# Designs tried in a protein design chat: VH-VL binders against Adventurous-gliding motility protein Z (aglZ). Part 6

Target 1, 119 residues: Adventurous-gliding motility protein Z (aglZ), of Myxococcus xanthus (q1d823r4to122)
Amino acid sequence: RVLIVESEHDFALSMATVLKGAGYQTALAETAADAQRELEKRRPDLVVLRAELKDQSGFVLCGNIKKGKWGQNLKVLLLSSESGVDGLAQHRQTPQAADGYLAIPFEMGELAALSHGIV

## First folded at step 21 (VH-VL; from tm3 with heavy chain N104G)

Design tn3
Fold by ESMFold2, fold request of step 24:
Order: C-alpha cells, then structure tokens, then sequence
Structure tn3 (fold): chain C 119 residues (1-119), chain A 123 residues (1-123), chain B 107 residues (1-107)
C-alpha cells in the first residue's frame, strides 16, 4: 500500500499508475491535512510525499511520521522540485530524514525502483 | 529557434582521448537535460549519457561508465563529452539532444537533436 | 537495463500499403515509449511520444498504440517520403534504450 501526497493531480495519477503496475495499492492525498486523515485511517507501507504542499511543508509531515505519530518504521520517499533540492540535502542530515529522496524531474523507473528498495 | 551544434569529432587512435562540445541556443540551457546519443556506422542508436546542467546531475550507459565524463558550462550554454580510453567500438556519429517535459514533472522524449559529429577510432 | 525488441528489422512495401512496426519491452514501461523516423545522413525525428500522441507537424497517417509491453507504429497509407528507418525508444529508466530499427524500403 502506498499513500501518495501530491497537490498536482495529473502528476499524482501518473505516479499512482506506475506504482499500481508494480503491485501496490495506492491512495491519494492532495494536502497534508488529507494525508493525515488517510494515515489515521489505515497505515501504508510507504508514503510518497511532495515537499511543496499547499497547506503545510512536506518536511514537517515527514518529521511527524518519523517521530512515530502514526507508528514506528513508516517509510517515506520525499520528492522536491529543483528549487527545493538544497532543502532535501539539509533534511537528510536530520534525525527525521526520509528513507529516500527524489529530485523533480525524474524518470518513473527511478520512482518504482526506490519504492521497491525502501519497502 | 532551438539549436544544438556538436563539434570536436575526428580520427583518434585506440586508447586516445577526444572532447566533444554541444553548443545550445534558443532555450534556457540550465533547465533541460542534455543527452548524448551515438550511432555506429550502419547501426542503430545507443544512449550514452545525460546531464542536468545547473546541478551536474549525471547518468551514464554502462558501456562508457568510467571512460566518458559529461559536463556543462552554463555560462557558455555548452555541454561536453570527455571521452577517454577510446576503443574501436566507440566509433560513431555522436548526437547531442534535448529532452522535452510535456507533462511538466518528468523527462519524456528527445524533441531537438544536433547534426551529429563523427568520431572514428582506428589504427 | 530494459531491452527493446523491434520487428521486423526491414520490410519492403509499395506506396499506399499499410505498414505495421512492433516494439516489445523486456519489462513494463507504461506509456514511456516514443517513435522516431531517421532518413539517411540526418538525425532522428520524433513522430509519436508517450506511445500514441502525435507530434505536431507529423501527418495523421502515423499512429501508435500499446498493449501491455507491446507497442505498435502504424502507417495507414505509405507515402514516398515515408521510406526511412524507424526506431522506438523508452524513457522509463536510464539507460534509455532503442529498438534496433526497422528499415522501410521501396518494393
């Protein structure tokens, strides 16, 4: 099961298509608030999380996940555009680091491979 | 008008080195992946390497990894392919190409190609 | 690495014929498959991107389709300017890989 947190709908659907083809069930959330509701309902194996969300930074949500708010060992793959890439490097140095990072733009095969390796 | 122009090809001995240039114009160079694709005489196309110029994010085909280095100078809108330890099988026309982002978030297809520059590794 | 198996390697056809060229990917690549035309002495030219989308300026007699890992380029009525070599290319993951090419010749 993968929860995809991304505000751009077509991009989220493209990622969902690839992950479903790789054998995952997927759920979508367009905001950090919606993602939190989904996390409280059902625990995913992986959260694919956009750093640049409309309502809250994905870095904050990643931190809450890694502090154990919805259970220990919940995996996060954090995505960011080029403008946020330095933030990814800094975040990786913290105790709340995600399990993987991708800079946009990327090939979809990289998403699938990293998701498999994290899970 | 988007334009890519390769230069630097020529005849070189096995074990030698050569540096190719790809001069870009008509687009924001730092915001596109630049690729090298080669074609041996009478043969098909083979992807070689790519670079995101502003961050120098690179990827290489296994056949050239450790021997070829892709780089970019954003002040000159130019990508380079440094080819070392050349072998006969590296003989090809080398194309520089740009990848389009038609969905806005991930690379797609080669929308512009240069004319190619011939590299011959012989003797 | 993802292998692209293209068939046939060559074919002979007459003006007006329907021509079908197939590429098979060694694994699922979704719709990240593109078709190029290459004429002698020139760089490849994009025809179809993302399996089925026609590039601007390309005649409507060209079309593409996908069934699983099988991709098809179709030329509905071959014209004299269509005699060329055709390549498929996947962009799902690096290294990007091409089919070996299909040379379309005058019969």
Amino acid sequence: as target 1 above (119 residues)
Amino acid sequence: EVQLVESGGGLVQPGGSLRLSCAASGFTFSRYYIHWVRQAPGKGLEWVARIWPSREWTRYADSVKGRFTISADTSKNTAYLQMNSLRAEDTAVYYCARVSYPRGYFPGYFDYWGQGTLVTVSS
Amino acid sequence: DIQMTQSPSSLSASVGDRVTITCRASQDIYDYLHWYQQKPGKAPKLLIYYASSLQSGVPSRFSGSRSGTDFTLTISSLQPEDFATYYCQQSYSTPYTFGQGTKVEIK
Scores: ipSAE 0.457, ipTM 0.807, lowest interface PAE 2.5, mean pLDDT 89
Fold by OpenDDE, look of step 21:
Structure tn3 (fold): chain C 119 residues (1-119), chain A 123 residues (1-123), chain B 107 residues (1-107)
Amino acid sequence: as target 1 above (119 residues)
Amino acid sequence: EVQLVESGGGLVQPGGSLRLSCAASGFTFSRYYIHWVRQAPGKGLEWVARIWPSREWTRYADSVKGRFTISADTSKNTAYLQMNSLRAEDTAVYYCARVSYPRGYFPGYFDYWGQGTLVTVSS
Amino acid sequence: DIQMTQSPSSLSASVGDRVTITCRASQDIYDYLHWYQQKPGKAPKLLIYYASSLQSGVPSRFSGSRSGTDFTLTISSLQPEDFATYYCQQSYSTPYTFGQGTKVEIK
């Protein structure tokens, strides 16, 4: 099961289509608050998480997830268009690093491949 | 008007080097992927490399990894392809092309192409 | 890598004919498939993007469709200027790959 946290609805649906095609069940959250509610309701195996959210930084949410009750067992794939390669690389070196990173724009095939590699 | 103009092609010996240029105009250069695609004489199209100029994000085909380097100068709206250790099989017309992404979050299609520049690798 | 198998490699047709070119992907690429036209000595020209969207300025006689991993480019009524080589291309993942091409020749 994959939770997609993305405020851009069409983008979220596009990702969901690819992930469903890859055999995953998907759920959508538009905000960090929605994501947190969803996480409490149904624990996913993977969170595909946009860094640029309306109500909270996805980086911060990733950190909270990694420090939370699920710990390192809940996988996170971070998506970002603003941090650049260097920003993502720096975050990767933190204790609350995601399990994968994608820079926007990316090919959907890369999303599928990374998801498979993570879970 | 969107325009891409390749230059720098020519005759080179095996093992030699050549640097191609792609001068872009008519659009915001820093907001698009620029690709190189080549076509051997009488053959089909082969993807070579891409770059996002403002972020220096690059990818290469396996056939050119370690030998070719794609780069860009945003101040000149120009992309480059440095080709080293050239082989006979690198002989081709080299096109630069812009990739549009109308869906916003993933690369799309080659909507504009340059006229191409011929690279001939021969003894 | 994703292979794009294009067929036929060549065909002969007359003006006014309905022409169909097919491209099959080695895996599911959804609608991340595009079609190009190339004339001798010229760069490729975009015709169809995302399987079925017609590029601006391209005549309506060109159309694209998808069925699973099979893609079809159709020219409803071939015109003299349509004699050229056509290529499909996937953008689902890198490396981007093209079909082998289909040369449409005059009968």
Scores: ipSAE 0.794, ipTM 0.928, lowest interface PAE 0.6, mean pLDDT 94
Fold by OpenDDE, fold request of step 24:
Structure tn3 (fold): chain C 119 residues (1-119), chain A 123 residues (1-123), chain B 107 residues (1-107)
Amino acid sequence: as target 1 above (119 residues)
Amino acid sequence: EVQLVESGGGLVQPGGSLRLSCAASGFTFSRYYIHWVRQAPGKGLEWVARIWPSREWTRYADSVKGRFTISADTSKNTAYLQMNSLRAEDTAVYYCARVSYPRGYFPGYFDYWGQGTLVTVSS
Amino acid sequence: DIQMTQSPSSLSASVGDRVTITCRASQDIYDYLHWYQQKPGKAPKLLIYYASSLQSGVPSRFSGSRSGTDFTLTISSLQPEDFATYYCQQSYSTPYTFGQGTKVEIK
């Protein structure tokens, strides 16, 4: 099961389509708060997490997830349009790094491939 | 009006080098991927490389990796393709093309193409 | 890499004919498939994007459809200016790949 945290609704749906095609069940959250609520309801296997959220940085949320009750058992694929390749590479070196990173825009095939590599 | 204009093509010997230019106008250069696509005489289309000029994100086809370098000068709205160690099979019309993102963050399609510039690698 | 198998490689048709060109992807690429027209000595021109969306300025006689990994470009009534080579292209993953092309010739 994959939780997609993305404020752009159509983008989230497109990602969900690709992930469902790859065999995953999907859930959607529009904000960090929504994501937290979803995480409390059901633990996903993977969180596809946009760094640029309206209410909280996805980087911060990623850190909270990794420090939380699930720890490293909850995988995170972090998406970012603002940080660029270098910014994401830098975040990868932090203690609460995501399990994968994608810079926006990306090909949907890469989303599917990375997701499969993670979970 | 969106315009892409290639230049720099010509005749070179095998092992030689050539630098192509793609001058862009009529759109925000920093918001698009610029691609190079080539077409050998009488053959189909082959993707070569892409760049996001403002971020310098690049990718290459395996056939040109290590030999070709795509770059961009945002101040000039120009993309470049430095071609080294040229081979006969690199002979082609080289097009630069813009990738449109009508779905916002989604990967797009080639909505605008240059007229192409011919590169001939021959002894 | 994703292979795009385009068929036929060439066809002969007359003005007014219904023309169908097919492109099959080696894997599911969803609707990330686009169609281009190329005339001799000219750059390709976008016709259809995302499998079925008609590019602005392209005549309505052109249409695209998808069935699984099979994509179809249809010209409902071939016009004199439609004699050209057509290519499909996937943008689901890099490297972007094209079909081999279909040359539509006058019968």
Scores: ipSAE 0.888, ipTM 0.943, lowest interface PAE 0.4, mean pLDDT 94
Fold by ESMFold2, fold request of step 24:
Structure tn3 (fold): chain C 119 residues (1-119), chain A 123 residues (1-123), chain B 107 residues (1-107)
Amino acid sequence: as target 1 above (119 residues)
Amino acid sequence: EVQLVESGGGLVQPGGSLRLSCAASGFTFSRYYIHWVRQAPGKGLEWVARIWPSREWTRYADSVKGRFTISADTSKNTAYLQMNSLRAEDTAVYYCARVSYPRGYFPGYFDYWGQGTLVTVSS
Amino acid sequence: DIQMTQSPSSLSASVGDRVTITCRASQDIYDYLHWYQQKPGKAPKLLIYYASSLQSGVPSRFSGSRSGTDFTLTISSLQPEDFATYYCQQSYSTPYTFGQGTKVEIK
């Protein structure tokens, strides 16, 4: 099961389509607040998380996930635009690092392969 | 007006080197993947390499990996393909092309191509 | 690597004919498939992107469709200017790969 946290609707749907075709169940959240509501309902196997969210930084949400707010060992794949990639490099060196990182833009096959390797 | 202009093609012997240039204009060069695609005489299209110019994120086809290096100079809006250890099978017209993002963040299709530059590798 | 098997390698048709060209992907690539037209001595020109979307400036007689890993380019009423070679290309993952091409000749 994969929770996709991304504010860009068409991008989120594209990711969901590929992950569903690869055999995953998917849920969508457009904001950090929506993502938190989904996490409280049911723990996913993987959170695909955009760093650049409208209401809260995805880095903050990743930190709360990795601190164990919704259980230990919840996997996170962080996505960041080019403008955030330097912050991403710094974040991966912290105790709150995600399990994987993708810089936008990427081919959809990279998402599928990395998600499979994390889960 | 988006333009891509290749240069640097020519005749070289096997084992030789050439450097191709792709001069870009009419768009923000650093914000698009630039690709090289080649076509051997009378044959189909073969993808060669790509680069994200601002970060130099690169990928190569297996047939050229270790021999070709793609690079970019964002101050000149120019991508380069350094071709070393050339072989007869590298004989082709080399196109540079820009990739569009019609669905936001996924690289997609080639919306603009250059005219091509011919590389001939023969003794 | 994703192989794109394109068929036929060539065809001859009359003006006004409906023609189809097919590509089959060796694995699921969803709709990350694009069609190009190439005339002699020229660079390829984009016709259809994401399986079925028509590029700006391309005549509406061109269309594309997808069924699983099978993709079809259709020219509903062939015109003399449609003499060219057509290629499919996948962008799902690197290396990007092209079909072998279909040469369309007008009778």
Scores: ipSAE 0.484, ipTM 0.813, lowest interface PAE 2.0, mean pLDDT 89
Fold by ESMFold2, fold request of step 24:
Structure tn3 (fold): chain C 119 residues (1-119), chain A 123 residues (1-123), chain B 107 residues (1-107)
Amino acid sequence: as target 1 above (119 residues)
Amino acid sequence: EVQLVESGGGLVQPGGSLRLSCAASGFTFSRYYIHWVRQAPGKGLEWVARIWPSREWTRYADSVKGRFTISADTSKNTAYLQMNSLRAEDTAVYYCARVSYPRGYFPGYFDYWGQGTLVTVSS
Amino acid sequence: DIQMTQSPSSLSASVGDRVTITCRASQDIYDYLHWYQQKPGKAPKLLIYYASSLQSGVPSRFSGSRSGTDFTLTISSLQPEDFATYYCQQSYSTPYTFGQGTKVEIK
């Protein structure tokens, strides 16, 4: 099961298609608030999380996940566009580091491979 | 008008080096992957390398890895292919091409190509 | 690496003929398959992207389709300007790979 947190709907659907083809069930959230509701409802195996969300930084949500707010050892793949990629490098050095990082844009096969390696 | 212009091809001996240029215009250079694709005389197309210009995120074909280096200068809207330790099998027309991504942020297909520049490696 | 097996390697046809060219991927690439036309001494030109979408300015006699890992380019009625070499290319993962090409010649 993968929760995809991404405000760009068509991009989120494209990622869902890739992950469904790789054998995952997927759920979508467009905001950090929606993601928190989904996390409280059902624990996923992996959260694919966009750093650039409208309502809360994905780095903050990742931190809350890694502090154990919805259970220990919940896996996070953190995505960012070019404008946020330096933030990915900084975040990787923190105690709240995600399990994987991916800079946008990336080939569809790279998402599938990295998600498999994390889970 | 999107335009890609290769230059720097020529005759070189085995073991030699050559640098190709790909001058880009008519689009935001830093927002597209730039690729090199080559075609040996009478043969098909072979992907060589790609770069995301502003961050220099690169990938290479195994056939050139360790010998070729792709780079970019965003201030000149130009990508480069530095080719070292050249071999006879590197003889080809080298094209630069732009990749588009009409499905959000996943790279897709080559929508624009340069005219190509010929590299001949022979002794 | 993903291999693209293209067939036939060449064919001869007359103006007005219906022509089909196929590519098979060595693994699932979804619809991340694109078709190009290349004339001698020229760069390749995009015809079809994402298996079936027609590039702007390309005549409607060109079409593409997908069935699993099998992809087909169809030219419904060949015109004199269609005699060229055609390539498929996958963009699902690097290294990007091309089919071997299909040369379409006049009879």
Scores: ipSAE 0.427, ipTM 0.796, lowest interface PAE 2.4, mean pLDDT 88

Design tn3
Fold by OpenDDE, fold request of step 24:
Structure tn3 (fold): chain C 119 residues (1-119), chain A 123 residues (1-123), chain B 107 residues (1-107)
Amino acid sequence: as target 1 above (119 residues)
Amino acid sequence: EVQLVESGGGLVQPGGSLRLSCAASGFTFSRYYIHWVRQAPGKGLEWVARIWPSREWTRYADSVKGRFTISADTSKNTAYLQMNSLRAEDTAVYYCARVSYPRGYFPGYFDYWGQGTLVTVSS
Amino acid sequence: DIQMTQSPSSLSASVGDRVTITCRASQDIYDYLHWYQQKPGKAPKLLIYYASSLQSGVPSRFSGSRSGTDFTLTISSLQPEDFATYYCQQSYSTPYTFGQGTKVEIK
């Protein structure tokens, strides 16, 4: 099961379509608060997490996830449109690094491939 | 009006180098990928490379990787394709094309193309 | 890489005919498939994007459909200006790949 945290509704749906086609069940969250509620209800196998959220930085949420706030070893694929390749590379060097990174815009095939590589 | 204009094509010997230019107008480089697509005489279309000029994100086809370099000058709204170690099989009309994002975050289809510039690699 | 198998490679038709061109993807690419028209000595022109969306300015006689990994471009009633070569292209993953092309000729 994959939790998609993305505020752009159509983008989230497109990602969900691809991930469902890849065999995953999906849930959607539009904000960090929504994501937290979902995480408290059911533990996903993977969180596809947008860095740019309306209510909280996805980087911060990723950090909390990796610190074990909702359990240990929860996987995260971090998406970002503003950090660029270098910014994401820098975040990868932190102790709370995500398990994968994608720069927006990306091809959906890459989302599917990275997701499969993670979970 | 969106326009892409290629230039720089010509005749070159195998092993030679050539730099193509793609001058863009009618839009900015901040929201688009610029791609190069080539077509050998009488053949189909082959994707070559892409760049997001404002972010300098690049990708290449395996057939040109290590030999071709795509770049851009945002101040000139121009993309370039530096072609080194040219081979006979690189002979083609080279098109630059813009990729649109009707869904916001999905690169994919080429809504505008240049007229193309012919590159001939021959002894 | 994703292979796009386009068929037929060529066909002959008359004005007014219904023309169908097919592309099959080597894997599921969802609706990330686009169609182009190319006339001799000219750059390709976008016709259909995301399998079934008609590009602005393109006549309504052009349509696209998808069934799994099979994609179809249909010209409901061929016009004189439609004699050209058509290509499909996938954007599901890089490298982007094209079908081999279909040349629509006058019968």
Scores: ipSAE 0.891, ipTM 0.945, lowest interface PAE 0.4, mean pLDDT 95

